# Ledger of designs, part 203: VH-VL binders against o27280

Target 1, 266 residues: o27280
Amino acid sequence: MDSMNVPEVLEIKRIVEESESVKTFIFSWDFRREVRPGQFVMVWDFRDEKPMSVSLIDPVRSEIGISIRRVGEFTDRVHGLSEGDLLGIRGPYGRGFELMGRDILLVGGGIGMAPLAALADEATARGMRVDALVAARTADELLFLDRLEAAGVNISTCTDDGSCGFKGFAHERLLTLEENHDMAAVCGPEPMMFQVMRILDERDVPAQLSLERYMKCAVGICGQCCLDDTGFRVCAEGPVFWSQELSRVREFGRYRRDPAGRRVPW

## First folded at step 9 (VH-VL)

Design M108 (framework fv_cemiplimab)
Fold by ESMFold2-Fast, scan of step 9:
Parts: structure tokens; sequence; C-alpha cells
Structure M108 (fold): chain C 266 residues (1-266), chain A 118 residues (1-118), chain B 107 residues (1-107)
């Protein structure tokens, strides 16, 4: 309905170096504006605005954290900032993760561990058993392992090159893990999420998956048709979707579409 | 019309290296994932490797993982398979096919024969 | 890895016969199963994908069915050009795996 979507200029309180290419920017936050794991904010550097997932939600310290991977001009500029510098933040936006049951499996790839780290904090605080499968190309790209360990999460790792944990992809590792979970949450590269979703569907584990490309649709920036494989136009209410919703999307895990609706491979 | 043409198959000694090429035409190459499938003389089909349309994502059969690499040059409409540390068990006709990531293999090349023998 | 088996390994048939080939997966693969035909000295050709969807240009006498672990390929009113080797293939998870093939010969 009614909304004041004006960016608030916030001071960078602390910066955590997560890896060579990932930093978490921490801000004081007024929790009268509730933030849930899986939601994102629009980050404004006074030139460009980009959606970023919330990776830390700490009501006790009155802080939120936003983890940003260096992948282009905007993120390069933001990575050049220091504690005390200012950024514009508006939100939160989007559908967050829903928790149910007593046991949850998290499957994250690369920067996809960012929203899952926030979810892990909430799930452990709720008293749930949390198992996390953390996947990356190499050992130095595995994110949030220390934070997950501190939270009491049961961690399994895999790397494409075998430099840490299981040598192989997330879905290959998942096939060797136990099946008894009340739900799962998945975030990472879309081909990884597609393979993981199939295994979870076969195990009859309800899963929620977070799709980066739907963040702009959730804030009304994208005017293009989100689904057209069934001749049906659907407004995306992302970034988090249930596996039952994604199983009907022909494009999921195979290709994506540009603003003109043209097929773009992964 | 879609065409795929493999080349590079020759006789090579065990422990040797070889690069196969697949020239594609008749479709927008970068829009499709590609795959290599092999068939030993008188035997069945074995999936070897796949690559996404962008080249960002690659997948391998356990028998070749660590020895083979798959790559593509979208500006030249060409798929490659770099084969290292070749074994007698790698002797096969190697087919290039269009498809990957749960995509059916809808068009195939004629194949190129690789023989690994001392 | 997902193991694929086919039955029978070979069969003899006459033109006009209806034949059925069975494919089994070592674990559930939902409907992520493809069928290919290979004629002697030729590359394979896609017949059916998603267990039951007929590829464009493939005659309607070919049909596929099944889900989970058990799948069938049926050829009704067998024609001379149908004498070939048939392979199933799972596309559920990497590494993708093929069945050992079923040879369909003249009787």
Amino acid sequence: as target 1 above (266 residues)
Amino acid sequence: EVQLLESGGVLVQPGGSLRLSCAASGFTFSDYGMTWVRQAPGKGLEWVSGISGSGEWTYFADSVKGRFTISRDNSKNTLYLQMNSLKGEDTAVYYCARGDFDYEFDYWGQGTLVTVSS
Amino acid sequence: DIQMTQSPSSLSASVGDSITITCRASQSISNYLNWYQQKPGKAPNLLIYAASTLQSGVPSRFSGSGSGTDFTLTIRTLQPEDFATYYCQQSYSTPYTFGPGTVVDFR
C-alpha cells in the first residue's frame, strides 16, 4: 500500500573482510523497521543503486550487515570505502525465508551464503538443528565458516577443486548427506540451486530458494514479464521462492532472460 | 540448419595429450550448453563433459575429472576438449552434441575417433 | 552415480510388431529421462525427452512413459528404419549416465 521509500544515509560502522573479494558492511539499524533473513536492501553510493542481501541481523547490538562481492564498477567503488564513510540504504524489500519444523538444511554457494548466514543465526536462536552445506570453487572462497561454527551449526564443505572438504559440486556432496530435514533453504548459482532442488524434491523436503535476478522485480524496477513458458505472465515476488513454485519455471537452472525476453545462457 | 563437426581424433600414446574441436553452425552458439559423449568401439555411450553457454560452468564424468578440460570460444563457434594423461580406456569415438544442464542432447556431430595405444 | 539398466539387451522383431524396451534407474530421477536411437555407423538421434515428450520430426509410433525409477519406450507398428540400438539417459544429476543399450534386430 502506503510507503516512504526514501534512502536513509547511514555511516559504515564496521567492515569485515570475509575473503579477498567479499566484505560485510555493518550499520546501526532501527529495528522498528523489521528485517528478516532473505530480504534485501537497495544500496546507494550517491551515483548508482544496487540490491544487496542482508547477511547480518543483530537486534541486540542494533546492527545490520550487508555482504558485497567485488564484481563490477559499483561494487569496486563500495569496496574502496572505509569505516565512517556514508552509504544510502532503503528497504528492506522482498519476501524473506519462512522457518518451520525443528531441523533445517542450508545449502549455499559462494556469496549465496550471505542471506543463509543471517537465516542460520535466526534458526539457531529459535532452537532448531542447523546443518549447512557450504560450497565454493576453492577453499579461500568458502564464506562464513567461523560465524556458522560460532553459532553451533553442523558444517559440511565442498570445493570444485578439492582444496577443502568434498571434491565436487554441492549436489554431489548432498547425495552423501542424511535426508532427515523438516525444510531446506538454498542460495547460490542458479545451476547449483536447480540440481539441489531436484534432490530435495525427491527426498520430499520442502525447500526455499533465493534468486538474485528477482530482487529488482520485488521493488518494482523490472517491467518485463517474469514467466512466459506457460503463456502466463506472473509478477515476481522474490527473491525467495518455494521449490514447488520454481519447478514450474522452465528457465530455472537452464537459461535466463534479458529485459527484451531473449535467452541468455549461464 | 544445425551442424556440428568434430576434428582432432588421432592415434596417441598412453600418457599423451590431445585437443578435440567441434565447429558449430546454424544456430546462436552462445545460447546453448554443449557436451562431449564418447563411445568405445562396439560399446555403449558414455557422457564425458558439459559446458554452459557462457563457459562459466563445466561438468565432468568421474573417469576424466582432473585429466580433461572443456572450453569454448563463442566468437569462433567452437567447442574444445583438452585431453591429458590419456589411457587405453579413453579409446573411443568422441561426439559433440548440443545440450547441458538437464538439456536433452538434440543435435550430434559425426564423431572423431581417438585411439590410445602403444 | 546413478546407474542405468535396460531390458532386454537385444530383441528380434518383424515389421509391424509392437515392441517395448525398459529402462531402470538406481534411484528416482523423476521424469528426467531421454531416449536416443543409433543406427549402425551413425551418431545417436534424440527421440524422446522428459520421459514422454516426442522430439520434433520423430514419428508418432514412438512413445515413452514412466517416472521415478521405471521407464518404457514403445514402438508401435515397427518399420524397417526402426532396426537400431536404443539408449536411455538420465539428465537428473551429473554425471549424466546412459543405459547399456538395446539392440533391435530383424527376425
Scores: ipSAE 0.005, ipTM 0.466, lowest interface PAE 11.9, mean pLDDT 84

Design M109 (framework fv_marstacimab)
Fold by ESMFold2-Fast, scan of step 9:
Structure M109 (fold): chain C 266 residues (1-266), chain A 118 residues (1-118), chain B 112 residues (1-112)
Amino acid sequence: as target 1 above (266 residues)
Amino acid sequence: EVQLLESGGGLVQPGGSLRLSCAASGFTFSDYGMSWVRQAPGKGLEWVSAISGSGEWTYYADSVKGRFTISRDNSKNTLYLQMNSLRAEDTAVYYCARGDYEYPFDYWGQGTMVTVSS
Amino acid sequence: QSVLTQPPSVSGAPGQRVTISCTGSSSNIGAGYDVHWYQQLPGTAPKLLIYGNSNRPSGVPDRFSGSKSGTSASLAITGLQAEDEADYYCQSYDSSLSGYYVFGGGTKLTVL
């Protein structure tokens, strides 16, 4: 019986190139360890370990996928791997998304579409109507459009440069979209999520937001994962939070904590 | 076309106050976050402050926290920077720019010079 | 000392290629934050030249290109022209600093 806090060494079964900078790594997975959309795993390259959201959950094929953007030494090394190579995977960790109602809105920015793609698969499999707002700086950086379309999702796009869909930011595009959803799920840069949350709150749409910025400690309670004086911990109580919970957190969208626990601006 | 026009700069004594304005046109002002960026004579660019489209959320560089206040009047398409307890090191050209957080500063005003000197 | 490090100056002759580096750390470029580039002609406001690492605004010629790898970014200018003489600034976001945006110290480009 393997311990949940020890990495399992898994073979890379398939690699999907999502964009110039993003790849999805697919592994065989034993679903005796349940995985839910919105949860994360720790990925170990035998030198460093980093938290990554699960972007594909396929119990029929017994596979999970982890989407990784190339942004530093760790991710550059992982992007250099091939099918058949090995990575350590530990988890899953955290609270996943909860689905409610019949109609759901997904709002994703950049790599934040990764956990939302897994959620879209589950929602459509349950027969829910799914609308997705996919945001990026340019058309080439929009992620998972083919996968979302294959799942039957109604897609709206926006890009900062206007190269695909609405010209502008996610919250600006959201203001022009229909106000008719039972819930929303949001993942992307924290200030984008804050602006989106405010609009959804005004529309009385309950929203769940994924706070991935604090997922640095996967083996226990970490002070850096604490939110404000409310005491919420991303690793234990997140990374997914309801908008009603976040509306009570003074730091959401405004400030973060440094390693010493001091408030610093975004 | 998008235009940003700053005003309110000038000479002020250390410890004094000054209020800058930025008149915006050519876009829906309330849909965009706005920032102030400054540049001391012969030096590089330094971000000072940002405000959300609604005006509800404001952000400041540590060098100006507690002394500067950013605000906006969406009915007038105008951004403000109230500067109190001014120091010699606040001497700079102050630019109004459209953008906040990770997004680029895609439009800039012409700048207004603030000189803090006795 | 700038948080993002640029060479203070670069030079080239008309028609040549130059590159301007922007070196960051794990808290900014290495944390996955995009890099934007601005061109500032003497006595003028900065103008957006490249955004989101590699994208050109409308009206920026394809002689200008941006790239990003690991903790660093680069601006490349091919087919140098006299009108390219300017100061160039890289800019990103830093998750460890109290300021939202971090700018490089600037690079003065001289066309010989």
Scores: ipSAE 0.000, ipTM 0.392, lowest interface PAE 15.4, mean pLDDT 81

Design M11 (framework fv_cemiplimab)
Fold by ESMFold2-Fast, scan of step 9:
Structure M11 (fold): chain C 266 residues (1-266), chain A 118 residues (1-118), chain B 107 residues (1-107)
Amino acid sequence: as target 1 above (266 residues)
Amino acid sequence: EVQLLESGGVLVQPGGSLRLSCAASGFTFYDYGMTWVRQAPGKGLEWVSGISGSGEWTYFADSVKGRFTISRDNSKNTLYLQMNSLKGEDTAVYYCTRGDYSYPFDYWGQGTLVTVSS
Amino acid sequence: DIQMTQSPSSLSASVGDSITITCRASQSISNYLNWYQQKPGKAPNLLIYAASTLQSGVPSRFSGSGSGTDFTLTIRTLQPEDFATYYCQQSYSTPYTFGPGTVVDFR
């Protein structure tokens, strides 16, 4: 049964306050409809609909979680909701992460740690060794550290201001970390992902990168809104891409495009 | 024709502050990251700081972290370097360059001399 | 931080000579290596980026090679305008570090 194009009205079962600006909303989920790390859902507050990455996939408790950062009217309204309130959810959508090998590296920046937290849970459940580099501007913006630790993940942190872990950026910290990984998964701001990708490519580590901004194009979109100068269609095939695919995308890490096709720099 | 013109270099006392400016023309300024590189008298080149096209991402050399800030005004096509707690070793010609993590430093201004001395 | 070294620190040459300058990184930087030329009293100019790609307008007598940790800049048939200081620079990771420079003087 395919009901993914019609929102299912679900009760907010639990809310986890991840930081001052991020909350995870947890819902009961029927796992006859499969969901994988790296996929997203459309969240409907009965006024507007926005794409959100799935940050928790828990078949044992029959729950999914959706982590939402406060950035505007829609997210402000959703953050004002309480346990027991209702939201519409449809999906999942998009290409998720693929796990390979035994030893994996996760590199997450800010809210980009959300889909990687779901991936970490699956990887550790499969018996893989998981190293996570969690990056943020400040210590209070680091996400999911307790959850990653509980899953058995080996955690490194970095903050721009040095308030937790390495003082500096993810790519600077990555150069000081072990190079022996079978794959990497990366999600965060594109400038961070671009620089991390270059290091992983040099180390011959296959990397998968999640371009969350392209998710807003996934429902009812024309390909030209997501095209780069090489004709590569991100919104049709995303949000997760291999590094060898993204190395052909001239816009990646440099600029994005608004609805009129104008360049908007990072 | 790409042009970068630095200004603001003067004699300043140790512990003082100074703001450098770089006026850019001949290209779409906000499409490019920008960088400051300095050169002490008779010495080599030293990367100081970089900023992304939007201004959201900034990078600094360890020697200036916490003392210098880089910013830009895309409406005025101008790059800034705010220098605080200046030291004698900050004495140098400061060059404005076009380029950052995603582009080489392909165009350079003529530089502006900052002298830190009592 | 990635440390950059250059050899030689200086060399003397005549017009028509072929010269080679080497640059070494303290760790692998792939091909994220740029070469700059600086003439006395002037700003530096980009010569080569991505280890071997000539910047537009740079004469073909300049060439770059190498990857990983070892890189070379070669100038074939040296011209009077080539007497200058040459710097390598890694663009692999911040902080972007320059080599100490190589001075090419008239013999």
Scores: ipSAE 0.140, ipTM 0.676, lowest interface PAE 5.8, mean pLDDT 87

Design M110 (framework fv_marstacimab)
Fold by ESMFold2-Fast, scan of step 9:
Structure M110 (fold): chain C 266 residues (1-266), chain A 119 residues (1-119), chain B 112 residues (1-112)
Amino acid sequence: as target 1 above (266 residues)
Amino acid sequence: EVQLLESGGGLVQPGGSLRLSCAASGFTFSDYGMSWVRQAPGKGLEWVSAISGSGEWTYYADSVKGRFTISRDNSKNTLYLQMNSLRAEDTAVYYCARLEDYDYGMDVWGQGTMVTVSS
Amino acid sequence: QSVLTQPPSVSGAPGQRVTISCTGSSSNIGAGYDVHWYQQLPGTAPKLLIYGNSNRPSGVPDRFSGSKSGTSASLAITGLQAEDEADYYCQSYDRSLSGYYVFGGGTKLTVL
């Protein structure tokens, strides 16, 4: 019984414009198929399918949300859709985040805030104290600030250009934040995540990091998703990894694989 | 054949500036991260700076952070190191090295260029 | 001071075995990062000798071998030859805030 591999054609119930380049598409969802923060679904526009992180999980309204950044032909087509249009959804897939302790730090860069927004909802529902560091290149690329504030999350921001909050990178801002946490969750550009992981390791804060490029590995596709040639277990276990697992991975924060499987620096 | 060739070294006074270049040939330059490593006369190797293949991500040793800037021009297959506020302790041979994917090692090295900071 | 510790010198006669140690900590070798070894002949640039703890690039004879255990690594040279006289450096990656790429202090091998 593998009903997760059968795509279901769902109507776009609502679209939220998160920024100039990001939209959240909301669908009615049957929660007999459980979905957890950190998991992804395959989104099918009847031509191509792509993995997308789940950014909203709302069992009370029986809804899920999928946040999509406009970066190419597939995402351009999906962004052209309207309320009432149809998309195929398969999943969920992958290893989600695990929550432990009483206090959690979220560190998100750009669209990486999408899976962390869903995690923030679960953590606050469990009565955890949630601090979020939201990072982007510019103020217009900071995502989910109003939603996080409404959930009672303590928010810090930084932008590369200084257009909102601290002027600088996520790891530079993190160095100025001194509160200790029982755990952290990190999602964003891989070099940012690597720098953040180093600081959290120094502070003895266990962290989970979500590697978007390993979503295909979670559905059994290997090769392009391998961190290195000997790391088959890492390819199979994604996209969410504990920091201790990533500390021994050569490519993390330095290199990725292109569609042809070639090593390409970040 | 894969080669790296450094240039731009020379004599400079304390507080001065120099820009080093590293010309790459024989491989797809943009596929590799690059590094600068220095060696003071009679001393060991010290890592200075690294840059991703895209040029978006840069890393610096604490001893040079804020004074040195690493950059690259992938259209010219060239790596740069802009060195400002030079100190006597920056005197060294500066090597350009290609970052390989075997756990942050360096598989191809240039011949080095000498930087002397002296009054 | 260097983050990775090597003996400043080792010596041996032709045909003998020498071993060069590289001692790190929990933030580098102990964290599972691989160790690489470089040979620097007098007056030349360093050359990669061993990568990924124990692998040899093409052209490196099997007299050179590497190993790693816990927070330390070792380079072994068997059947020592006069042309092996050089400086040897270990290198790893350090995840601490002061880190990134880290080299050992170097070991001068003298062939007697």
Scores: ipSAE 0.005, ipTM 0.454, lowest interface PAE 13.1, mean pLDDT 83

Design M111 (framework fv_marstacimab)
Fold by ESMFold2-Fast, scan of step 9:
Structure M111 (fold): chain C 266 residues (1-266), chain A 118 residues (1-118), chain B 112 residues (1-112)
Amino acid sequence: as target 1 above (266 residues)
Amino acid sequence: EVQLLESGGGLVQPGGSLRLSCAASGFTFSDYGMSWVRQAPGKGLEWVSAISGSGEWTYYADSVKGRFTISRDNSKNTLYLQMNSLRAEDTAVYYCAKEGYDWYFDYWGQGTMVTVSS
Amino acid sequence: QSVLTQPPSVSGAPGQRVTISCTGSSSNIGARYDVHWYQQLPGTAPKLLIYGNSNRPSGVPDRFSGSKSGTSASLAITGLQAEDEADYYCQSYDSSLSGYYVFGGGTKLTVL
C-alpha cells in the first residue's frame, strides 16, 4: 500500500447495524497508514465514490470502521451489501481532532456521533474523563450509546420528540449542564453545531467542530470548497475547525453549498 | 451591572447623516457581539445591524445595506452606527443591544431617537 | 409584514392564563433555531423575558414560560397581573435572509 490516492479494494469483514438507517462497515486495515479520529475516507462502490468519516479505529485488532447513513442512491446500494462483499477505500484525508487537558465534552447529533465515537475511544485510552451529549430526532436515531457506555463515557441524551432523555435540542440540553470541561468536540447538523459553539464560547471552553458536508472536496472533486468571508478551504484546512476559526465565518450555521457551489439555506 | 447608553440621535433632513454611539460597561465588551435594533413610532422592533466581538464581521438588514456602517472600538467599550443617506422611513428609536449565548439580546440600552424630516 | 407572525393583540383578566403564538417557517424556527421573547412595558426599552425557547433570565417570574413545536413557538403567562400589560415580541434567526435576526410583529397584551 503505497498511495492513499488510489482506492484499495477491501473485504467487508463485519457489519454492525447501528439503527434502521445507519450501519458500520468494518475492514481490516494496515496501520502503516495512520488514521486519526476526525479524518475521513473515500468509499467507492465501483460506480460512485463518497466521503465517509472513520467511526472506529482499532490498531489492536487491525480494523477500521466506517458508519454510513442511508440518505440517497449510493448509500442505499452500500446498505444492500453483505459481509464478504468488496468496497474500494482510499485515504485517510483531512485533519483530525486534537486532544488537550483532562476532560472533554462530546456533542453529537445523529450521524455526527460517528467521528466522535472514534474520538471517545482515543480520549478514554489517554485516561481522559469523557462526557457525551448524544442528540437525535427520536430515541431510535440515537447512535453508539452501548459503545460509549462500554468505553466508560458519561452519557446525556436528548431527542426532539422527548422519546429518550431531555425533550429538546442539543443546545437546550447543554444549557442545563453546568460542568466545566478543558475542551469540547462537536459534530452534527450545522445549525446545531452553531448553537452549541455559541454556548461553549460563552463558557470559555475551546471547541473543535467537524464540517462533514465539504469532505468530497478534499480529493479534488470540487474546486468550490471554501467558506464565506474567511476564504477557508474546508478540504485543505478541515473538516475539523476550532470554534475561534468558525466564529468568523458568516456561512457557518446559516447556509450550505450545493454541488455547484451555490449558497442554499439549511 | 450591565449598562448600555446610546447617544447621537436627533433631527436630520432626508439625505443627511448621523453617527450613533453606545457606551458599554459591566461586561468584557470584546467578548460579545453587538447589534442595533430600531423601532419606528408606534411600530414593532426591526433588527438593523450586527458586529462580531472582534469587529471583523458585520451584518446588515437589506433596508440599510450600503447606507449604514456598524463599527466598534474595543479599547473604548463603544459601539457605533454611521447612518448615511437617511430617509423618512429611518425615523425610529435606535437601541443598542448586547448579544447573549445564541444571537438573542440579553441587555438593551434606553434608546436614542432619530427623526428624519424636513 | 414581519417574518414571524404574532397576533396583534391578546387580552385577559387578572389571575387568568394567556398564550401568545409566534409562527415561523422552515428557514427559521423549523430549522432548529431558538425562539426568544422580549417584554416592552409602555415607554420603556425591551427587556429579555425568555431565551432559548424556555429559559428565564434571573428576575423573571415563573408565571412566564416558553415552548416550541415544529415551526411555531408560544409564550404562556399564568396568574396574569396588571403590570404584565405590555408589548411582547418573539425573535429568532432566518437562514434565508441577509439579516439573520428576525422579529415577530409584536403582540399587545391588555389586562382587563
Scores: ipSAE 0.000, ipTM 0.405, lowest interface PAE 16.0, mean pLDDT 82

Design M112 (framework fv_acasunlimab)
Fold by ESMFold2-Fast, scan of step 9:
Structure M112 (fold): chain C 266 residues (1-266), chain A 118 residues (1-118), chain B 108 residues (1-108)
Amino acid sequence: as target 1 above (266 residues)
Amino acid sequence: EVQLLEPGGGLVQPGGSLRLSCEASGFTFSDYGMSWVRQAPGKGLEWVSGISGSGEWTFYADSVRGRFTISRDSSKNTLFLQMSSLRAEDTAVYYCAKGDYEYPFDYWGQGTLVTVSS
Amino acid sequence: SYVLTQPPSVSVAPGQTARITCGGNNIGSKSVHWYQQKPGQAPVLVVYDDSDRPSGLPERFSGSNSGNTATLTISRVEAGDEADYYCQVWDSSSDHYVFGGGTKLTVL
């Protein structure tokens, strides 16, 4: 009886409104089941089950948080829930981030900042120096700034339209940041991740990148959660990959997968 | 809220040119990709061309490549399709559609009839 | 060139369930979107990513996609559901969006 593959019906303990389109749902969690930053859970609303990254891991309060962006029917229904309502949670699944060295750079785009917020908490708890580059298309999509600041993270922001911080893309902002790091963790749209990876590779900074890809099933019968050239299943081997692994994937940086799962060229 | 208005269209002789436009409102235009989809009278939907939110990336169906040019003006929230070397087979209602690389075609313009005949 | 095959028509009585298929080689590996089009009107998105529904649409619209066939299912069909329905995918090998030929749903 593997408890990881059996959904638990959990009460929504607290809801944090991160933005107009993003909410964090907080649940009591038994940490006999280890949860690491970069892993995901399947969220079940008793009709549909969708994968969501874990954005808060708090063993002191015995809580986990799951940040969900409103993008369609499932997420609209979940956003309509209140504290005290129930959701099914299965997992965690996937490889989490691995921490090494003394200094880490986090580069997050939009909702991709969610798993990196959990990582920031773990890195700071380990005594690492944490710098975060938080990127979004507009100021309204910049997430977790107050939480990162409270954790002692050094924050840089950028928006594509210049509505907050540096005007430009994450990789353009990164080029103006000259600090050295022992490692980096990156999560966001694949064009951003590809450009950031190239710069970090040139600087000899090992990076882990989290692929935000369409996943249909947590039972292990999906087949479609794959990287074309490697045969890796994102739900099994990912979603976190080292840049050395990802640089061998033909589709990385060439095609992207949107939240709808569409594979489109850049 | 979200609105796509297509004021163009018309009758053009074979070999002629015509520019279609689509005026967007109700969303941050530069954040979303846009497409043109056509439908010949009594026939099905056919994707014609797409452009990224930044305007840097453009895509074309094989049937129109080299003859049609998609573009956008983010300062005016307007999508364009410049059609040249028009053929009778290009006769169709042309729809603009909002299609971010993060979303399907969730909103469509009302359609603009383009007739290519002598 | 990738091809999507739909039946040209499907007939159903009010209150019954209509099923519209979309056939494609290994279509289960692609994300399928469905559009409803009524005469003289622009298409409307009714199902995306195989099985998700836009907010505000009736629960009776649903979808599935596996192997070589995707299916749009409309339960408890109403007269107002009479329309043409199109499936759509992105074909990454050609960098093209591909539409099916369309299915006319007739509610008797």
Scores: ipSAE 0.000, ipTM 0.404, lowest interface PAE 15.9, mean pLDDT 82

Design M113 (framework fv_acasunlimab)
Fold by ESMFold2-Fast, scan of step 9:
Structure M113 (fold): chain C 266 residues (1-266), chain A 118 residues (1-118), chain B 108 residues (1-108)
Amino acid sequence: as target 1 above (266 residues)
Amino acid sequence: EVQLLEPGGGLVQPGGSLRLSCEASGFTFSDYGMSWVRQAPGKGLEWVSGISGSGEWTFYADSVRGRFTISRDSSKNTLFLQMSSLRAEDTAVYYCAKDEYFDYMDVWGQGTLVTVSS
Amino acid sequence: SYVLTQPPSVSVAPGQTARITCGGNNIGSRSVHWYQQKPGQAPVLVVYDDSDRPSGLPERFSGSNSGNTATLTISRVEAGDEADYYCQVWDSSSDHYVFGGGTKLTVL
C-alpha cells in the first residue's frame, strides 16, 4: 500500500551517454516524493530489480537521473533500451548525504561519481565551495567532468595509467592537495575509500562515505546487513556512513560481501 | 537434473602437476560460486578452494595457497583446479561442489581420485 | 584457524534417537550445515542453516544450534542412516569453509 514500495512504470525521457560503459537515464519525477543526493532507487526491467544511485535531481525540470554502468546481464539489457521505453522505478531509499560548513571535498572513483554529481549540484546551489577529486583507471572512465565544470566545481583528476591528470591513485593525489575542508563525501571502490578516509581523518576533516554494497539493506531486502567484527546492523543507516562509524569496522577496505552477502576479498 | 561431472584424476609424481575439471549442468552456472573439497583415504572432508560466480574472486586453504589455482569457464559451464608442486599429502578424492551463497554446498560431484606417489 | 569438534563415533539402536554434536567457540552465532556420507559416495546435504531440511529429506533429520554447540538429531533411526556425518560453517574471518572431523554413526 505505501507508494514507495510499489514500482512506478516510468518512460525513459532522455538518455545521456556518459562514457562507453555508462549511461544516465532521465525520468520525469513528482517531487512531492523528496529525493536527496546519496539516495538510490530500485530499477526494474520487468525481469530483475537492481539498486541504482540517483545521479541527477532537478526539481526545476521535474526530473531525476539514474546512471548505470554496463557490468552484467541486467545492465546490458537496460543499456539496450531507447528513449520512450519503460522501466519500473521504486523509491527513493536510504540515507542521503548531509551538507555542513561552506567548503566540501568530493572524492569519487568510477561510477562512484554518480551520487557525488547530484551532491555537487545541491552544494553549489546552496553557495558552498566545491572541490572534486575525480579518479578512474583511465581517462575514458572519468565521469561527469563537463557537468561538474558547468556547476562551478573545482576539478582535480587522476588516472592509474596517467592518461589524464595526476598519474596515480586518488589517495596519492589527495596527499598533494593540502586544502582545508569543512567536510568530505567519498564514493568509489572500498580500497580507495579506505585510503582516502585515513588521510581525511588525519586532517580532521569529517567524511561521509557511500557503500554501494549496502543499498539493498536500506530497503530491507537483504538478511546480511551486519558489518563484520562489530555486529552492528547498517541497513537502517546505509548506504551513507560517517567515517568515524567505519573506522572501527575491520572489514572496511579489506574485503566486501558478494551479492549473496558472503565475505569476498578485494 | 542438477549435475556435476568430474572426468579425470590420476597418478602423479611428487612435484608434478595435474588439472581437474568439473562440468556443470541443470542450473545457471554463472549465478553460483563453486568449491573444491578433498578427502584423503580414511580421513575427513577438507575444503581446498572456492571461486565466485563471476570468477573475479578466488579463495584458497592455507595448505594449497600458491600451488593450486581455481578457475572457471562460464561459456562451457566448467570449473577447473590447476594443481602444481604436488605433495604426497595432496593424495585424496577431490569433489567439486556448488556453493549456496558461500554458506554451504548443496550439490556435489562424484569425486575424482588424485594419487601423488613416487 | 576456527575449529569444529565432533565426537569420532556415536552408536544407537534402531528406532531410537541419535544426537551428533558439533562444538565451536560461539557457534550459535554462525549457520551450521550437516552432510551425510556413505562409503564410496559423495557427501549429501541433510541439514542447512542450523535447522532447515532439503526437499525430499525425511523429517527424522533435524538440527539445532546455540551457544558453543550445534546438534544434528536423527529420530527413529534406521539401518540406512549408518554413515559419516560432518558439520560445516563458513568462517568469514579467514574466508574458509570449515568442516568438523566427522562422526561415524553406527546403528546397532
Scores: ipSAE 0.000, ipTM 0.389, lowest interface PAE 16.4, mean pLDDT 82

